Miniprotein binders against q9fmw8. Designs and how they scored, part 1

Scores and structures below are computed, not measured.

Target 1, 279 residues: q9fmw8
Amino acid sequence: AEGLSPVAGGIVALGKFDALHIGHRELAIQAARIGTPYLLSFVGLAEVLGWKPRAPIVAKCDRKRVLSSWASYCGNIAPVEFEIEFASVRHLNPQQFVEKLSRELRVCGVVAGENYRFGYRASGDASELVRLCKDFGISAYIINSVMDKNQVSVNTEEEDSKSKERGQVSSTRVRHALAAGDVRYVTELLGRPHRVISRTRTQDLTSKRGRISLQTSSLLNLPPGNGVYKACSLIVGDKHPISCKVIVDTSNLYIETEEERFHNSDESQEFQLLGIEFG
Unless a header shows other numbers, all headers, positions and changes below count from the first letter of the chain.
F, E and O are the ipSAE of ESMFold2-Fast, ESMFold2 and OpenDDE, as the mean of both directions, binder to target and target to binder. V2 is 0.75 times the mean of E and O plus 0.25 times the DockQ between their complexes.
[cut] marks letters that were taken out.

## First folded at step 1 (miniprotein)

Design D1
Fold by ESMFold2-Fast, scan of step 2:
Structure D1 (fold): chain B 279 residues (1-279), chain A 81 residues (1-81)
Amino acid sequence: as target 1 above (279 residues)
Amino acid sequence: SPEEAERLALEILEIAREFGAKVYVIVDGNTVEITIEFPDGKKVTITIDGNEVTITITGDPELAKKIAEELAKKLEEELKK
């Protein structure tokens, strides 16, 4: 028999979790302080809302590695990501959504950012989330936004405009920084170096004079904008990182290193994943 | 802010679907561009600048005006909450 709820008894962080930036990490840290941390994310959001498909910031195959790196912040417990189909919840009003969390998924509590919105037409806010969670007997914790250290919100407080949202870390800010080629700023927003994953054939990893060429179509997530990146690392399998220079253009990535050959120990695979970290 | 632009985009998507329109959304940095194609083939493009929280509506003049009026009503409703 299958289990009924993979997050039963857990504390679920609520959010979109596109970039897995330091703001998302803070939600997981707070969940771990209370109980077993989970990220509750939606899949199929773009398809349901008619969004144009776009490259993810974090490759799907690389998300577990990122979450595992958060274990040291989360009491040595790596958060687990649980995905639900957005189509199955898009028409639930705020009360119905919280009822699903409490009665169907049987979570013990939720953690959300102060600007969190939920339910049909985003009609629920953080205050409503707290009230509804109390009504259904689960705990709710609202967390302050993580602020981008390169921007201080110094706006004079006005009664009708109390939003501090302009200075906070966000996936949109990460995408903008990537497009600008500002990989140091991206690292600050993510709390880790940005890693691009490519699927490549083992036979294609032999370097001619230390140069590897990858087509942009082989990339599983968003590379930084066109340019030359001198402080990069090449990750092959579970081996230690290899220092390299990366050149990004419209159609290709070029990796320049002094290593002549790379491979995984599992030679039965025709393709393997190659990681490129932009430092 | 980018998050405020996403919230506004969701409101606009609901308005468009109430009109039976097809919607295409593109996010480029801190800018959200929404193209709404109505059943008669007319189009309206809405650009939201997340940094300045400005909304620009272009395309068919009558439909752009109607969309702007519906968006204003929804924003007024949220302000009361």
Scores: ipSAE 0.000, ipTM 0.134, lowest interface PAE 21.6, mean pLDDT 75
ESMFold2 (binder alone), alone request of step 1: mean pLDDT 70; pTM 0.595

Design D2
Fold by ESMFold2-Fast, scan of step 2:
Structure D2 (fold): chain B 279 residues (1-279), chain A 80 residues (1-80)
Amino acid sequence: as target 1 above (279 residues)
Amino acid sequence: SPEEAERLALEILEIAREFGAKVYVIVDGNTVEITIEIDGKTVTITIDGNEVTITITGDPELAKKIAEELAKKLEEELKK
């Protein structure tokens, strides 16, 4: 069980993969050029660290949709995400981690960013990854970091390009942009509009005074900061998106649509998922 | 709070990467240790996930420089 065989013969991209931003997408693109692309992600990191979990940037149930949208960049192959419990690998040294990839998971190759660290105490770097992969008979490909184009300097010169690459696209930048309510910048970093997923009872989707009210506790991932968002879309099931305005405050998210009454089923008390896209 | 400690760890990691430093992260229960290596000098930042306490140890001159840079960045972050 645990589905270790699904990545056999594949090319796995290594990373944290929390935001599925354009930097993560580039890893998948490179993997797809070599073979069948997979994202190898870790779960349970907060539990192992003993910290309270944070709201994810991408809802777990929505990750496959995002990865499917990358197919056009990946030779019409949608990357598949394979999750490993962090607790099961935390104590593996670099050699043991690569051995797990080659012998247990039977991957054909790996793709990692130039700043990738692995193994107990993050003692392995990208160069060590390449060496160990060769020792175990699998291919390794290291790619350069994807740069945030909004970090461009007026004095861009050859020497500036050798700087510390401080303008890298990162999940931290995505979280800060979301908190600031800058959904346009979030869209640039993600390569797609940010989608918030709510788990709501079908009967509760009825508008009240032209407004649908959702509790923050019903949201499965991180909403943007408090504010008014005019260029949004409401997605319910396989129906076409509905244009809406969204108001985010500390305890609620309000959706204002042109439809005064919105129902999927009047008799159902079952929960359903709905999506809200910002910009 | 533990959430604040996690956020601080991510901010410290991002700042260290901006230095172009070699960065190693050690996770041991509720403690996160971030080791930064610049020009052969090493500094370790320890974050206690329960107390949200940050301790910086290692090369004295590098530790002072890192502490000053972190203080500036955190102050600017709080300014919104």
Scores: ipSAE 0.000, ipTM 0.119, lowest interface PAE 21.3, mean pLDDT 73
ESMFold2 (binder alone), alone request of step 1: mean pLDDT 71; pTM 0.617

Design E1
Amino acid sequence: SMKVVIVIEFDSPEEAERLAEEILEIAREFGAKVYVIVDGNTVVIVIGDPEKLEELAKEFAKRLGLSEEEIEELVKRAREEAEK
ESMFold2 (binder alone), alone request of step 1: mean pLDDT 68; pTM 0.546

Design E2
Fold by ESMFold2-Fast, scan of step 2:
Structure E2 (fold): chain B 279 residues (1-279), chain A 85 residues (1-85)
Amino acid sequence: as target 1 above (279 residues)
Amino acid sequence: SMKVVIVIEFDSPEEAERLAEEILEIAREFGAKVYVIVDGNTVVIVISDDPEKLRELAEKLAKELGLSPEEIEKLVEEAIKRAEE
């Protein structure tokens, strides 16, 4: 395993990468302009904090599809996600973190947002990252924050300051938009329709002849808030998307479609994955 | 009896407040007892099953944040009220 770093010679974008929103996409675009793009993300944060993890914005099984869709923005190169256990880096100071990137992972450069913080207790900022990268012989590129073009949801009544962070695209903003049921705004923040993945027993898919009732516990990622969503698509395997209406309540998600021929006969598994796009 | 304390400094109070809101939302969804202290651009996250020991926490944090013990006590009290919201 000597000299076999999975990201060796690459350009790594630094961030949390939970939502894979347009801000994350911009980091990947900039990395791809310089070399082979990788997203370097941390896993195990909830375990370190002692919490039960919350529902992810993007299902783990769906992340590669999202990154592959970014290839058209990245010179036909799909970014690859590289995960690091948060526990292994949480106590590294800024110098030790950059040393790990340069000497253990052998990366050629890093891309980070202007507000990026790193090292123990987030003691390193973007300027410190640039300085340390120079000290360790790797390139550093700081990218301006991607601003949310839709400011309707932001109250700036008494703004005397020109804070970029007030309008920045973020995973928190995506979660708030989802909770509000504003799937159009979610699509703007993500640069794609929000897709919810459900893992459902095959036997339950035929009980209502084209109408599906799912428990929220079967969902692998965060659905939008309670409401009726009329412009949705049901995705089953490699088949063409099926137009549907989705109703979300506290415990269940209902899919209504006029497509009578949707069924999973091609799959002989006990469970099947369904994709539901809101948009 | 395990306590976890995380101190994060940000470039702006707006980012600190956004993280505080996200952490409180997660805590409520999963029933975790979490106290979030926001002081300007600094966020202190305390995960504890035992509020009786908050005074000990305040003394330790005073050294790290450069705040007086009285200021830390006030921020801890405000964080408890935020968690109850």
Scores: ipSAE 0.000, ipTM 0.144, lowest interface PAE 17.6, mean pLDDT 67
ESMFold2 (binder alone), alone request of step 1: mean pLDDT 73; pTM 0.630

Design E3
Amino acid sequence: SPEELAKKLAEELAKKLGADKIVVIVIEFDSPEEAERLAEEILEIAREFGAKVYVIVDGNTVVIVIGDPEKLEELAKEFAKRLEEE
ESMFold2 (binder alone), alone request of step 1: mean pLDDT 65; pTM 0.523

Design E4
Amino acid sequence: SPEELAKKLAEELAKKLGAKVIVIEFDSPEEAERLAEEILEIAREFGAKVYVIVDGNTVVIVIGDPEKLEELAKEFAKRLEEE
ESMFold2 (binder alone), alone request of step 1: mean pLDDT 65; pTM 0.514

Design FA1
Fold by ESMFold2-Fast, scan of step 2:
Structure FA1 (fold): chain B 279 residues (1-279), chain A 81 residues (1-81)
Amino acid sequence: as target 1 above (279 residues)
Amino acid sequence: SMKVTITIEFDSPEEAERLALEILEIAREFGAKVYVIVDGNTVEITITGDPEAVRRAAEEIERLAREAGVPVEIEIEEGKD
């Protein structure tokens, strides 16, 4: 059965969308100025390309919350993420990729960064995207990269090499800042506090001392590097965020709060999601 | 075991692909397992294995990037598999 594409008539932003940083947000903002905004994301890249999988910057279950927070920037419409299997597009040349966007997905237009590459072996660039979109009757909008406004917040005492020439906001910069424990810089790059999601059993959440110990294996996305983080918030369901201190080490994450996480133990083995916001 | 992720941004996609092949040979010489991804002008390298082998491979890769005059970003994770 061939129904309407989920993104039919929409404006799709093109990118990897790992971090959902302010550069990704800018693509969504520009799409929203033109029509209904969507993010076109690829899934299965690691499996197809032989990558070793690594922790995502944003937990899969938390992505909709982040996109919903962008609604105020996007004319009160939250962008919707549309996922495409990478295996289905990796061998398409530039013309075939744009044809898929126009004829199969029936999009009205695309938004991409000036450095965007597409098609088999990234053989297409932004100018080719514009030309091909015109050939297929869809609009194309190329935007400039969002530049990192405050490089002073980066830990300059660290001896790691950095992308100084570009100065642009990127998922790589977010990962580097997280590893350095620079959660203030992470917040600037993301436009929001970094939220780590933990999946843990209900029985393990009850504490009489206001302390919670989580194994790194329970985390659904990338935590900041080892260190002590004093200005954090613990989020449980729809409850008011709880101020806390977080200690990250190689194997565990410790949450210290003044509030006792108390409820009659139901001996449940069911999992619950916890949100931990840094800064 | 040890894991290192190195991200290198080149001036051109062709240069990125050329150095990616050289990087694979370097990692193989030091006995480390390597996964390389080329995305336009960016090369992302994941190196895993024995800490000493990974360290030597990472240092050599960083040296090549600096000799080519391109920026390099390194992320190190130890004891995760």
Scores: ipSAE 0.000, ipTM 0.165, lowest interface PAE 17.9, mean pLDDT 74
ESMFold2 (binder alone), alone request of step 1: mean pLDDT 76; pTM 0.683

Design FA2
Fold by ESMFold2-Fast, scan of step 2:
Structure FA2 (fold): chain B 279 residues (1-279), chain A 81 residues (1-81)
Amino acid sequence: as target 1 above (279 residues)
Amino acid sequence: SMKVTITIEFDSPEEARRLAEEIYEIALEFGAEVIVKVDGNTVEITITGDPEAVRRAAEEIERLAREAGVPVEIEIEEGKD
């Protein structure tokens, strides 16, 4: 085991992997058809640049659960996420990046989307990735972008006409849909309900007028925009999900259970994780 | 190929640097070659590539800048090679 790269002999999917949407899932599926699937993710970007990181779409602590749910699509093998420091690769030109994959990480192949860019200033494209991988003796597979099948492009000549664009599934599109409060559309883009994770002290859970209040600051990932969400589930530990309605405002999330009242029986924990699924 | 230059003026050099990398990654996500230049509180973004990819990246960057309340100047050039 010693002396081997963690992804040695594997097939790595290349991407940003913020949302873990169906486009990312397709990369993992294709990798799994070829060999052992890994997602190659970059970390440390905000820390290196000293700016405020934006809220992740998937909470760090929840990513393994999402990837485990992909096992049924990946020949019963859950993809494993492998993290590399962005600082260590940001200045590598395309040739140097592929050399790192081949010689340092010892991967057997890569899977990337047709729009994939890499290397300093994004100077490398998918065709260059294929060419360089061949030069370094590793396989490369370029996958056509997963299209958002729920939107159709309409050719409109008028400014006041509403138009829907047919576009690729992307983390940016997920963020837009979340901001708009369109959790049904978010579910289509993610291939799963959006789950928000809260890390909350037992004492900070207050029930007023039959409602549980969570501060937005307790959330570990991006909630949907302000609004009322009627078809939600509250997940506490390993207990069965509880049907609920969620109200999101700027400072708080309010959870209203419809059939039973929430009972918190774990009084020994300083903090607990709550999951809230939308849709 | 299509080339678009976007100039964004932020309230501070710190804000310019903070958003420059996010803007860079948005361009990468849409499959366009991108060069980001930061000069004080001004960020100049040159996006080159397939017209559809460049257009989508430029529109998203412009949207983010407008939501942040900062002035945006956009210059569009159709290139060759």
Scores: ipSAE 0.005, ipTM 0.374, lowest interface PAE 11.0, mean pLDDT 77
ESMFold2 (binder alone), alone request of step 1: mean pLDDT 76; pTM 0.689

Design FA3
Fold by ESMFold2-Fast, scan of step 2:
Structure FA3 (fold): chain B 279 residues (1-279), chain A 80 residues (1-80)
Amino acid sequence: as target 1 above (279 residues)
Amino acid sequence: MEKVRITIRVPADKAEELAEKILKLAEELGLEVYIEYDGETVTIEVIGPREKVLEFVEKVKEIAEELGIEVEVEIEEKPE
């Protein structure tokens, strides 16, 4: 059953792709310059290793929206995420992994960051990836890490020196910025506002005294740390975003708006997705 | 049996050296380890007897400190 690969002839970017930050976006941009871009992501890692699942930075249901927003950077082609079961690759050594990419998945090329490791126990590195790709007849492109810099021009020497102290963009840095409640910094690292998705009943979207209350357990991805966020937007379906204030505490997230758009809305018990953008 | 996840923010010029030292340490201690990274953040997952895993965690911190790398340790313990 040869030729059944969904990424055949494509260029796959390799990485964890937790945050879909500007560093991940750069991998997709480079892939798009060469051919049809794909992100190669692993699923089932926590289940195979028996870990408690971590709150993702990007909700699974929201990943396609983020990747679609990258189309303008990628020659008007939205990157597609291709998921591989971790269990199926857990025991592959570097040569077997590259062989899977070239012969089973039939990709034309690979894009990876300069520090990328691959294979069981990460026994391969970027230089070994390039060598093995050549051995199996596919192209390999290694790109430099994206640095966490303030790209805003300022006339202050102090600001420039502080910007240079930040280092490279990473999912860990995004998690720390979220925990600190620094949503402006999070937006810089992601290249977009952070969007939290809640799964809630349609009837519960009705504003009660100008406030909507959501339990933290209803959130599908990581909210920012406890605090008051004044420059937020509420997104419901295909309606225009609604300006709001958001209060995050340990158990709940409260949305305050001057508009009563949800008063006497659908009274169904059906669940729907609600988006909250910070900044 | 203990399971520990370690997340490390690694400067570009130190990532390969860190990974190699961690793999050697795991082999010396007889521990199963999985290391993954996207060129920006290294995630290490180690599985083994509690005493050896705790020794591994402390030695990973020492290796990182010798290389001038800050270590962020997230411990996920699997309940029996």
Scores: ipSAE 0.012, ipTM 0.402, lowest interface PAE 8.7, mean pLDDT 76
ESMFold2 (binder alone), alone request of step 1: mean pLDDT 75; pTM 0.679

Design FA4
Fold by ESMFold2-Fast, scan of step 2:
Structure FA4 (fold): chain B 279 residues (1-279), chain A 92 residues (1-92)
Amino acid sequence: as target 1 above (279 residues)
Amino acid sequence: SKVTITITIEFDSPEEAEKLAEEILEIAEEIAKEFGAKVEVYVIVDGNTVEITITITGDPEAVKRAAEEIERLARELAEEAGVPVEIEIEIE
């Protein structure tokens, strides 16, 4: 039946895709050079595996905006994220996984990083992926890791020298930079300013002395560490960004701006999404 | 009973991380078998980071002993390899 696979005929990038950093963007760029780019992600992993969830780096509701911003790198085609239930693949060996991509999803090709692992117990590596893709008549492209350009060593007499350091871009590196409050470094790793989304009651968007207070529990994704951030932008609906200063503490996030009219014009909505860009 | 161990490895070279991940996987399976527990492993690679999620299921005492032994050996292997590692444990 027509339209059974939303990624049919497409090129699927394989990865975790937590941060949507420039390394993930490179996978999408390579896919777009070959055909229609898709990011293949798994849902239900935390529930199935019982792992402790971490706050996402990119809010679920904001992921499409990020992927749309990649269109200019991808031949004016925004990559689409395709979600598959982890329960449906968790016990597939490498051959069965590639068979699912080829025969069930009808993918024309795959793009993966050089360190990619797949199948039950991660028993398949990139070389195995290439071989199996050939066996099933689909193309496979393995790309090298994206280099992190911010590898400046700080030499101190009191500090241990790191003998091992790999400058690849990763979601872990983004998380550590956010925790340190280094939003400029985060921007370089992401290729965009970090945007935090808050879901706030419209009635609670009252400015007191030019300050808006948000509880950290209203945030849909990971904010940077406690501190003062002077070069921020408040995004409300489709309006122009409003320059602001943001103060992050353990319980609250404070937005300070000279604009008094920062509300969306539609006050009939019970809840409103606010975007806060750092840097 | 169920315990989930998440091991995050930052690496200097992909080969070192893959070798360490494979050693951890082999050890997790051997330990689970020794204590009569079931083990399931999932590996995610993102840039120079490898995340290994080990889910151990079985009798409460067997699961506890297996998890403690896996954590101890994973830390020892990482230290021996000189690879930074972060370990999180979730008990259900």
Scores: ipSAE 0.086, ipTM 0.537, lowest interface PAE 6.6, mean pLDDT 79
ESMFold2 (binder alone), alone request of step 1: mean pLDDT 78; pTM 0.740

Design FB1
Amino acid sequence: SMKVVIVIEFDSPEEAERLAEEILEIAREFGAKVYVIVDGNTVVIAITGDPEAVRRAAEEIERLAREAGVPVEIVIEGDPELAKKLAEELAKELEEK
ESMFold2 (binder alone), alone request of step 1: mean pLDDT 65; pTM 0.557

Design FB2
Fold by ESMFold2-Fast, scan of step 2:
Structure FB2 (fold): chain B 279 residues (1-279), chain A 100 residues (1-100)
Amino acid sequence: as target 1 above (279 residues)
Amino acid sequence: SPEELAKKLAEELAKKLGADKIVVIVIEFDSPEEAERLAEEILEIAREFGAKVYVIVDGNTVVIAITGDPEAVRRAAEEIERLAREAGVPVEIEIEEGKD
């Protein structure tokens, strides 16, 4: 065989894709205008780079739902995420990385942000990416950064890359907004309400005094900071969303609702995934 | 401004450390906690660089000075810049060369 690739013939967007914010969505939109869109994500970065582990902004099990919601922006084509172990590409220089995209993964093109860096010790920039892609016969498209509309613009006669980065939508900005409990701002940055996923036992879903108590250790992604959130929705399986009030504490998350039955299984040893969407 | 700070510190630190070449990277975070986290990570991996790395944390600002063999300095500076960019923070880099 020639060798099979799950992204063969596709257009891959390059980036970290932590938050799946509107900046990441723009890369997928541009990829979809050219061909079949994929997000090329690296996994294992924290371990390889010695970084301390952090709660993800989007739960791993919830990422496909988010990408599916982008279909309406992407010509009715939901982008698919393709994961590569960072350790397997860490030592590739820029030429070797592009060669892997072209010859091993057999992609037709790439989409990247104007500040994208790649290859061993980030020795390649966006211009080098374009040049190398041309050398290997694949298309390359560099997209302007998505700017945070809530940031105060500095009047400058010439905008440099560092000034642009300061005002750009980013995963760091999403994390800060979450920590501040500013779920409205988080929704603006993400282009969708923030959804926290909890994995809990069916037996633990019995309401006591009109309240469900979840330990923060049951949460699969980052909740907003400590506080009271009145305009929330509880999502259980394929059932209609249930209006609720959520109280976030350092150790627990409390869901208060008037709905008495919100479990989808009565098997005591089964786990359920609960979605909590912050308005 | 971070760029002006980086230029001033590169000149002063090059003289203070007696370095023929120095790269100064200034990174501003939205919180002091993130600044300390990056500084801690850089210190943990500094020994793998063939260059001498100094890290200074002042509130939400991290100043990194790199000296040593020119090629090792370049590789270390690129790795640090990459880590900062992947963390989604703006980076100001200034290179100061002595008499070579």
Scores: ipSAE 0.000, ipTM 0.157, lowest interface PAE 18.4, mean pLDDT 71
ESMFold2 (binder alone), alone request of step 1: mean pLDDT 68; pTM 0.608

Design G1
Amino acid sequence: SKVEVVIVIDGKTYTIEIEADSPEEAERLALEILEIAREFGAKVYVIVDGNTVVIVIGDPELAKKLAEELAKKLEEELKKR
ESMFold2 (binder alone), alone request of step 1: mean pLDDT 60; pTM 0.446

Design G2
Fold by ESMFold2-Fast, scan of step 2:
Structure G2 (fold): chain B 279 residues (1-279), chain A 81 residues (1-81)
Amino acid sequence: as target 1 above (279 residues)
Amino acid sequence: SKVEVVIVIDGKTYVIIIEADSPEEAEELAELIREIAREFGAKVEVKVDGNTVVIVIGDPELAKKLAEELAKKLEEELKKR
């Protein structure tokens, strides 16, 4: 009813949730076994400010689709992402943070990874989270890290040294795999094919022997590194996925397909969203 | 740019989070940000926690200008390395 917290009575998974990889999915699965699952995420408004932050792994507009795909793992309930403003919690000590979850947001429990840190300057650890949750009458469940089956040594600027040593699935590993063009490994880490979303002018969707050219700046999330990707799918509106070949270079992404008639039913809109899956 | 998250509160307070590859790089980035802030005569809070640099700015116009200047100066500094 009115005046209730959007996550009231729910179980919230705590984490950064940038890639929505299988480690994040495991947190949601555990939350769903206890009650209604939510992901507690921070609000990102870089697009509004015109800043050039690191490209997201999952486009903001595509996150709900990914979470909906987890429903079959979560008792047929799609997890819901709940965003809070980081500045509202960044100065809270561990006790104050848990108090906010319990009293303001009125959650019934929390799920967190064993390496989760919380409160001002990450002063709280998983064991303190459990203790404080008990003090405030909410359940706490600490989940062991999901291990990367490939145990690949990643030597990039983005590598999480601690995660690398433990062989954990992480967003850093996803970014490295994308940069290397290893879409098979990306699919293993994400538990799904990587989907890039482009915001494209409706007029630019015309078939030229099925070829479409997109500028990298039109992409709403991180594409894989430069290269040729033969096993891809193009998703346009509610149409059936179209098999395609994708070529990525420094400035452009080219989609090649044998489809001659490429018609979008929503011609009244200036821009359309295109989905490109790398399989 | 290594900017990970940008958060806006009531259009007045901006929080910028930068993730570095090491605690040493995080501290270097924090000093660079403090220098840029001083050049602008800015009221800025910069905190370092391991590999994470957190910047709090109480001026929307300054936040935008600092983000632009930081991106340029950070690119120049990383290119030099």
Scores: ipSAE 0.000, ipTM 0.139, lowest interface PAE 18.4, mean pLDDT 70
ESMFold2 (binder alone), alone request of step 1: mean pLDDT 70; pTM 0.613

